# Ledger of designs, part 14: miniprotein binders against Pentatricopeptide repeat-containing protein At3g56030, mitochondrial

Target 1, 310 residues: Pentatricopeptide repeat-containing protein At3g56030, mitochondrial, of Arabidopsis thaliana (Mouse-ear cress) (q9ly43)
Amino acid sequence: STVNPNPTASPGRRTCVEFDNLIFKAGSSGDFEAVRRLLNSRVVNACFNTTATFKFLTNTDSYSSSLEDLRRILPQTDAGYTRKHSYETLIARLCKLGRIDDALVLINDMAIGEFGLSTCVFHPILNTLTKKNRIEEAWRVVELMRSHAIPVDVTSYNYFLTSHCYDGDVAEASRVLRKMEEEEEGVMSPDTRTYDALVLGACKSGRVEAAMAILRRMEEEGLSVLYATHAHVIGEMVESGYYALSVEFVMAYAGKDKRLDEENLGSLASKLIKRKRFKEAKMVLKEMSVRGLRMGDALREFHEKNVLQS

## First folded at step 21 (miniprotein; from TH65 with L99Q)

Design TH68
Fold by ESMFold2, fold request of step 23:
Structure TH68 (fold): chain B 310 residues (1-310), chain A 111 residues (1-111)
Amino acid sequence: as target 1 above (310 residues)
Amino acid sequence: SRRYFLLLIEWLILMATELIQEALQALDRGDYETARKLLDEAIELLQLALEYAKELGNEELITLIDQLLELVESARQAIERGDVRQARELLQEALRKLQSALEELRELMKR
């Protein structure tokens, strides 16, 4: 869950950044009783854990014992939200460090302690394994989820689907979609990330027209097309030399989301400049300027010299 | 409503359609080796779509994909024997049936 953190403190009150800094100092010095107390008190002050909370834990031989100390004190944190969120945050940190076996040890700790395992705790584990192409291990984690009666959701399957689509492996992607159909009746349906993966798979197979048809299908279903989905199509069009089509594509989707427009048009302009397609790049940069879209330094300088001065 | 199977079959048929359109363009250029390779890929996708249409249990879709496979396979054979006119006619018919299959899938998704 997300909570509105305390952005600034009155005299005598701590901020969320201050809690993270205090935990970093305590953990780095080996004061795990202070870490436990700070994990409890930050929640009382509506300053919930962040991606920085366990940054003192790193990949060194000396920090193997730091995990053992965290395993000792986390059960001793306040029951309920505090303890559950502390485990979730630490598991995500371990996944970021590439320490999947340690993350699974914490899963077992939560199971034995009855601290409230849920599907979201497994998401960073599945994401990391699928991104590293450790697909068999990821399926074993799914079996672990089933052994604890934890539902396997669309997000979990989409990690597998995206991995196979990235590889252009239509047959394996198809098998994942079949597994998704076999889940509990009426509980799961394709979402925006499912369609994103299929667009990616069509692009990786060199099938830009099929990719665009799936994008149109997303619109027909009332789903928003993700920035990443646009990026798959833009990238493949430029890679294949369809420069005019790439410009038409970004213009057709422009006007709904200013940040997404900045990403789409900016990324396309940069790709066109790199390919020495200066006429097309100038058109995109002119449109970025008239729409008030932010440019990076290199694009701004190119625009000033080649569009405004010309 | 079996929405993952319907989406999967649509995905496969869309890619097969693009392959067949590209194969027809290759025939028009006289690039018969490219046309044959594109049709081989389309056949693989259509065979996979057939398997999932059978799991879906939709007889109309099964019939359409079976007919598509026969048309595309026949077009491939026509290319191998140099009968470009026959190959073109078979692929044009396959494209019409692919459009019918896509329309069937859209109607099934509305249910």
Scores: ipSAE 0.773, ipTM 0.933, lowest interface PAE 0.6, mean pLDDT 87
Fold by OpenDDE base, fold request of step 23:
Structure TH68 (fold): chain B 310 residues (1-310), chain A 111 residues (1-111)
Amino acid sequence: as target 1 above (310 residues)
Amino acid sequence: SRRYFLLLIEWLILMATELIQEALQALDRGDYETARKLLDEAIELLQLALEYAKELGNEELITLIDQLLELVESARQAIERGDVRQARELLQEALRKLQSALEELRELMKR
């Protein structure tokens, strides 16, 4: 009685990592038909693309050929979400590679093919350009969005706002906020990233008290605070020599999120040590220990040598 | 609700407040050059705040910011004349008015 192995072993639900590895292998070998099939299968298996999905595309000799093959097969993916998501993921990859012009080519492909071009498709491009201080080019991308009747959202404006705030350019930051105000009433409101940018701007201008006040306003508005926002404040406090204040700050915001606390207190401790502010550093490390926060190896070693052996 | 303008004005006023506070500290240290530079920057921020207050159309804020500018400019002039006492008094008054402006902005944001 040959027990027929029950074929119902549902092929084990492939993980997102497995799909990424398969796509990597296929793309690296030049099997773009397999890439197409895998992109389709991924969505069917409820596994979304990741930042690693197109990692096989690199700035190497095969780049141009691989990109052309991708441009050929993406339109052949399943219509709707799969196709749109694949383009978005590839555009993000191209932005990571610094291939902005090629990302714009893909946007044009989406427009011509009517593959669901939306505001979010432009976010990686705007983010990359503004981070590189290519502001004029970023505004040209905004004009491109408008030409396709795509609304400019708060996220798009926040990239510009953040860039100007990073530079300490209060006037240009203000102009961006004006543009945000001039958008359709009720469509846009200041969000976490808007406040983050203003905190950053105040910090970059050396105005820590103002930065803290804006942070408090953010909390009063019920907005979630980003780690980056705390990092701006901590960085500026230490840079400006407000060591005691920096300790007070991290202590005041501690206790809500263990990971955030580990990052904030750990970062501050490291900065204080670098500045030879050992008294304050020891206070922070003691607090980390009391709270059971994980320390990096360097901080742990410092703590053992200077706090525990004392 | 013009939330972006309100937030912008608040941001500018907060930074101006800190600059004025630092200017007072510089005066106390006898660092008149630093105090003047800080006040110049504060004036720039307040001028920008005034511009946006006008766009907002809030007469109360416009009036308050105008008064603030006058006080800070007068304080700067007092420093240039070597009248440190008068400069200090003017800046202290400016700080009081800045607090009032911030309170007004907070009330407007709750609306």
Scores: ipSAE 0.844, ipTM 0.941, lowest interface PAE 0.5, mean pLDDT 93
Fold by ESMFold2, fold request of step 23:
Structure TH68 (fold): chain B 310 residues (1-310), chain A 111 residues (1-111)
Amino acid sequence: as target 1 above (310 residues)
Amino acid sequence: SRRYFLLLIEWLILMATELIQEALQALDRGDYETARKLLDEAIELLQLALEYAKELGNEELITLIDQLLELVESARQAIERGDVRQARELLQEALRKLQSALEELRELMKR
């Protein structure tokens, strides 16, 4: 496989959007030989597949007609990166359409053709199944991965962990963590998504102090903290009526990352206004103004009428 | 690596600590039903922590969590008898041991 990634396309050369549009037109008209050629030529032009590449495939068409044509031409794309990435992109598209069984058919096609199955091809399938709470099916996909000697990575387990933590199911989340500890393929360690799931699980259990302690552990480990992780804590504080604590929390983290500050203070202000906690909301908006943080239109209007006027 | 077991045990112990603190608050306001319910939840979390401490094979942590379970169970039973003073003292001792357990887990995580 010879991939020629080019961070800057030459002037006048086709762009990724242009390739996606050409593929959309060809696929919509039934010209799957053109689709095959475009999938090959876009890689030569360093214009890799996007989430739009297979948008001509929809649920309004028979899955058997369009998908069967794609199943016929994908093996005929250029070997290596081009063919593997085409399968990955199509599998992700099928998952977005909710067509998990069809995505699994493509997994089998890749296995039979020996086109380079790897862990990342399974990620959209696992993500979709766990988000839809189809946990038993997701574990069957893990069994399928093992049958092909494909390692189950931290990302894969984190989909299960996040799903159980969202439900507040501490026992099932614990069983997932045990499986992660005992994984024989490669050395795994907790990453940012692992900690995010545990913060979420503590929040869903109503344990705000435990959630904050895990968040502090993330920082001590030097891990990249997701904005969503802060959002879990802020959301639970407001839901539990800890309004003063929520203000203290966002102020304690303010001053280090302007975009994080805009997310934290803006989100908190909006939640406080919705709950009619206008005293606390005014404090947050005043601080946003003093720090020069961007406000959305609704927050700006509230600030001008309720903080600047008084 | 053993880091998932250590993180898991810490997560469970942090949540149990918060439950026990809330149970003390419930005792202070005379809400014994809530206090008992919170202690039942804390016991479940500590039982899970014990299971994974056994998988880890750490004898000192196993002993510590066993002692914590005895303290919390005794406090729950004291609430059932109406002995609120004894329940409060047992839970305060459990909180001191939980803090020690968290410090021990942090030392193990550094290795």
Scores: ipSAE 0.797, ipTM 0.938, lowest interface PAE 0.6, mean pLDDT 88
Fold by OpenDDE base, look of step 22:
Structure TH68 (fold): chain B 310 residues (1-310), chain A 111 residues (1-111)
Amino acid sequence: as target 1 above (310 residues)
Amino acid sequence: SRRYFLLLIEWLILMATELIQEALQALDRGDYETARKLLDEAIELLQLALEYAKELGNEELITLIDQLLELVESARQAIERGDVRQARELLQEALRKLQSALEELRELMKR
């Protein structure tokens, strides 16, 4: 008796997507009172904001007016979670738009209004700045956090660590790890992103064996491995010409997660084809086929032409 | 717990190990310039590891890394003198000590 857990979606509950669509329509039409009401209503309906919630805000001529209206209505949302969550979501949207200064203005609004400013509010800003290699500005944001008595967490430091590792700057990466060690004892420990950064750093330095050793250490510590971590290793192996080793690597980690396997094997096959390593690519594609893994269109075409017709 | 320092030192030692292995391969190919450059980079990583070992206050680790630095520096000098055999022997000894250091670090991390 396969009890099909029929998720009895209570018929009357609006979905997150529906709320996002309604907010989009309201925001696009300039009805910010409706936006306010919908922000309140969605939390009551247990539909949290998403990355699409403020999608109506774009880098267009209406940007400044829309932001002004949002700044006006957000303080009028329900106090507590609704208001805080709305600010966080909008700050994240502003970061995506590259409007870091405006995101900082909203942080100031939250501070003045006492709307529950916390470490997580700064994450999108730090992530955006470090990805853009605006490291000095990112450290100024960290100082801003401290000035508001907000603790700097592992996630915040990991953005810096990842950025330096991406650049292959081992010295600066080490300095970040020192700062993490110097934080209040017991508050911080290396997490999945910390290890990911070190794998990335080793890869960017051309040290594939070291990268794999750190990856194994991460697994031994019981940490979840990110797809990105595998991608770093695969990318560096192929770039360095370790084609056979790259195949062995993806095969060794295959079988645990179908989605991960599809991504790893598919990515590797694509890279091998690009490098004209057709023998190794065929091996990977054969394995994908045997395991019943989904192939993208380009890989499928290659497989049909070069593996099935041979 | 000093977990970040331990992890950092492990990371540095792992990369230094790979550099030394590559240096040995370069020596075997007669590429002495490449071998020297790889060892210079390994020395830099080990010096950084030593700095953090000192901050950690682990005397055993400090001593091991100091010995490693001496071996790698001696190997670099041997290459400069054209004594490839001695350089190889020194680097092989360095690799053995690096493995021991990694094992010690692993034990420290279990604590």
Scores: ipSAE 0.840, ipTM 0.939, lowest interface PAE 0.5, mean pLDDT 93

Design TH68
Fold by OpenDDE base, fold request of step 23:
Structure TH68 (fold): chain B 310 residues (1-310), chain A 111 residues (1-111)
Amino acid sequence: as target 1 above (310 residues)
Amino acid sequence: SRRYFLLLIEWLILMATELIQEALQALDRGDYETARKLLDEAIELLQLALEYAKELGNEELITLIDQLLELVESARQAIERGDVRQARELLQEALRKLQSALEELRELMKR
């Protein structure tokens, strides 16, 4: 996970974007000593690494050379947080590039060097593998965590749960929940992502009412509901032809977060238009207009032609 | 505090409830094949729920889910025999029991 920059950074300090640009230039030119210095300086200036920090590393001819240089200089960064955070950020970048084996090499480097290997270092790997449906490999990574005496957290299990729920595999999803229950008592509890996965699983199984019931349970438990959770429900309702219900759903949850409303209502309107459900689409767009919600260009054009001119 | 098992069982029962409701609707439309398929899926979910209820060790929940399985299986057999009236009655009873199971689970989750 990339650390958010400290908003209390003193006036005149370089921004995270500036550091990312400097690191990009240095890395692209092969000046890895400059990269090392900038990584150190960034943390000292409370400008943490971002997903763009190692964007100069790409799947090109220079990949192997650049990775070798990075592996050389990372151990030379300031001990503690700076070094650990740099490894975490690079591992995340490697996962984004699909270089899982190289990410595992860096984990081994951290283990040997005792650079503060932790559960969060493995999250990008587990996320990438489970999203690619490489489940067996993901479980091998879990075993690797255990071999290093690193606890498997709820986030790690949620990647597996989400993957199985996405596939509509209720049996495998249930096995994951069993494993979570078998962990040390009080260490784990169902969280927003756990419930999100179950909503997804119900939706993928065509069980919209069950999905809605789980969503209501989330609210009753005081858990924050993700946009993704709403998107699962909306998607399944539209796919199943429950157009009126989908409108009712987005209207019922509207008014709490403007950005969420823009996404939910906008997404629904687009889907309704694609399905030629113009009456329902117009209702959604009217509501967006009344609430002052931002519309994408396509929706705006549709609204102008079909709602305002009618 | 077996929160994951309780949540899992609730999830399974909710989906089974919806399947049984859809099966009743299919019966009303005369779509017996669809009704049977939906009930087969509901049975699978309830069997899984029973397994986890046993692991939870809640005798009341075990008994309730077992009774649900019997009702749904009996309903499936009634459909196969062409006894639609009996099938409907059995499924309606199953839905009442499913609601009771959900209420019990909710109470257990509050502890």
Scores: ipSAE 0.844, ipTM 0.941, lowest interface PAE 0.5, mean pLDDT 93
Fold by OpenDDE base, look of step 21:
Structure TH68 (fold): chain B 310 residues (1-310), chain A 111 residues (1-111)
Amino acid sequence: as target 1 above (310 residues)
Amino acid sequence: SRRYFLLLIEWLILMATELIQEALQALDRGDYETARKLLDEAIELLQLALEYAKELGNEELITLIDQLLELVESARQAIERGDVRQARELLQEALRKLQSALEELRELMKR
């Protein structure tokens, strides 16, 4: 009795990378029907779109035609999450390409088609504009959100706040916080990014102690601290010549997250070496070694030469 | 709770505190110009803090910040007159009051 091996070997779930590659090939060849099918299939296979999904769309001669084809097929994707997610992903890609106007066109498509326009769809646009210091245009996008009855969330305001803090513009940062306060009571509260921006602002203003105090407040409030927040502090400490303090700082926060420790200590060590602060650098590298933290090649070489052979 | 205003005021006061500390250090080095510039910046931050304290409607905080402004302005004037001792004393008092303001803000945030 030859037991027929049940061929139901479930075809191995395609990975997100595999889908991205297939979509890339299809999009590059102009097969947008295949792109549509793949976008549908991806979600069914629980493989979400990535930043690479629409990488075939580039600022080349084929851009306009490809975008037109995408605009044609996206409405034809599966209704609900698949369609919405595809628009969001494409809008993010357009923002990366600096095609803000085209991103706004897609937003209009979503509005007209009722494809689930939401606040998060605008985030990439606001982020891109504020990073490019196109602040007035970013505020126009906020007004556009309001015109569509889309709520302006903390994340949206945080882009403005971060931009002003990056510039060290305390007055404008304050104005943004005022606007946040003026939103409906209880709807918004300061989050990790809000505090991160204030830490950044203090650092950019050369006020490291204030930055550290705000960071401590974040911890007291039970907010997660971002790597970026630590990076602001470390960067400013080193820039200001507070080498001993920078070592103390990274040591004080070490031990909670190995990856974070690798980034913080590694970054600090590199900065110290560049500034010829070898004593402090050796201390940091020794601590990295003791903790079994991964070092980049340059740091490893320095460590072997200057710490282990000494 | 007006959490953004409280956070903003705290942020401004913390930065002002550091500026005043640096101004004291500058005074100790005999760098009166730097001290004056730092105090000018501190005054600007405190003025902004006062504005938002008024919007918050907290009379205690308003009073504290007003007093701080007076102290820092007086210190600046003392520097201009060459009275470094008086300037130092005024700034030290300002730092004490800044700590009190921060404590008050912390209490308000717990409410």
Scores: ipSAE 0.841, ipTM 0.940, lowest interface PAE 0.5, mean pLDDT 93
Fold by ESMFold2, fold request of step 23:
Structure TH68 (fold): chain B 310 residues (1-310), chain A 111 residues (1-111)
Amino acid sequence: as target 1 above (310 residues)
Amino acid sequence: SRRYFLLLIEWLILMATELIQEALQALDRGDYETARKLLDEAIELLQLALEYAKELGNEELITLIDQLLELVESARQAIERGDVRQARELLQEALRKLQSALEELRELMKR
């Protein structure tokens, strides 16, 4: 809980991209003392770590020695936010590289050093394991969290829920929801990701009407609608051959959020074109044009050639 | 504290409703094998919903889901013996009770 640096503006203040580039150069050349100093100074400049911060660490022959050097210097970064966030960022990088065992080593480093181990540090590990369908390993990570008295939050459970729903495994998804209800350490309520998973599960079970009912319930609860949630429904409608229904669906939701409309109509048009449903695709593209919605290059060219010229 | 169970039961009942509606359409086409398979799936979902309604301890939901399960199981048996008219009538009654269960769930979530 070390005080974060004052975010006051000043001449010559480096950007987050500049810090990431400097760290990349230092790490690539083996200058880990410079990496340590840059991790400290970027926070003073109100520039937080990004997904690019440890991009110099890759699955190459130098991986092992670079990781050992990072393990040496991270404890030596400024205490509090700076050190904790550096560990979080590195753990997420290791997960992206598929190095789960090494991410768990860093968890242990944080625990031994008492560097502020918390629930959010485990999120990339759980996310990666559940997406790769390594469910038993993910539950063992939950056991590790509990062994450190770290609460398992809604986000953590939602990774399991989403994985089972993606598989259409209603029984296992139900057991996860039961565990969420039974959680002793806090008041947990279904959030946007919880509903997204249930929409996905209904879609993967082929239950489009149930999926739409749950999506309507998200709106009744006042929850933020994820673009991914609409994508689940649109994708299932197209895969099932419900082309007319898919057009009606995107039109029914159009007019509320221009970015959402661009994603929904654009994604649907692309899917319809891939299915050679050109009549429906032209209708969607004409509506995108009428509403002033942004099109990608391929859609724009299809629209100009096939809609504006017809 | 009970919102995950209520949401779970609603999710299961919504999917069972869709399955039963599709089973009725299959009966209308004379596709009895598809109708039976859809009802088997609906029964499994309703059995799960009953399990969680019992854990929730809600007597109204338990009663509604028990009655639903009996109706759908009876309809499946009617299909097996070739009594399509009885199967259709039982499933239409099940759909009415499914709507009642969904309304009860909505009222419970508001509490």
Scores: ipSAE 0.797, ipTM 0.936, lowest interface PAE 0.6, mean pLDDT 88
Fold by ESMFold2, look of step 21:
Structure TH68 (fold): chain B 310 residues (1-310), chain A 111 residues (1-111)
Amino acid sequence: as target 1 above (310 residues)
Amino acid sequence: SRRYFLLLIEWLILMATELIQEALQALDRGDYETARKLLDEAIELLQLALEYAKELGNEELITLIDQLLELVESARQAIERGDVRQARELLQEALRKLQSALEELRELMKR
């Protein structure tokens, strides 16, 4: 009675990659009626749009009208999930291309057509603007969300928080946290990305002990700690000269994800070698060898000459 | 409710604690300029923490942070006057009060 919920018994159905390839061919050749049909058909085949769906849309001048053609055919896709997801995917593609004004035009298209604006459609816009340090523009997008009665969620605020923490701007990060506390709906609570941002902010301020205390708090609250969060702490420990502590930290968290262990231990070993901390580097490499973790060529050469022959 | 304020105050106090610990190490090395700069930064963080403790309306935290600011300001002045012994004693007391503030914050979050 332990039936696999996703059997392989559906042979002959196109994959999401196959749909994306067909859409790429159609869009590249200017056949936007085929693009419309494929966007509808993929949903019937239980395939969702991906980051590759609109990859034929580029910033190349050779076919500068592709967006206008997409603006023409998207309203004609099947109503509901298909059309909404097509807009969402296209908006994300435009943000990837750096075409924020065009993404906002699509927001307006969705509003006029009453195609179901929601918070998630705005996320790629906010993410792109905050990562590029266009903070004032990002706040104007938040005001646009409010003008359409679209809720501002924890994910949206976390983009601002992470950007300020990356800059080490404690005062601005504090103001974002105040806004999150004062949100009229009162439904927001600190999540894993909130804690990650605070760990990052402490690290960028050079406060590695504070970062570790926040990390322990995160664990006490039962939240899953991101490996990127560990990387913030490891980087700051090495930068601040806490070499022995960096080894202890990495060892305490090793053993849960082999791929990430290879990255973290390997990166630490490389940083230690670069700083001529050979004693600590040898400890890390011995542990990588014992755990069967893959080493890059430079680390493998160092390990064979300095650990196995020592 | 108010979990973002409590987390924010904890974050600020943790960073101030580390700054004060580093300032003590700088005093022990005779590096009084570094100690003064670290204390200036700690004062800035404690002033922010006080602002949010007042918005939170918690009298115990407000009192603790006010006392912390007085201790750190006095330590900074002691460094300027050359009284390293007094500066060290004041900062050690500040660290004990910082620990009390952190314990109060953790108890408030359990509620």
Scores: ipSAE 0.769, ipTM 0.930, lowest interface PAE 0.6, mean pLDDT 87

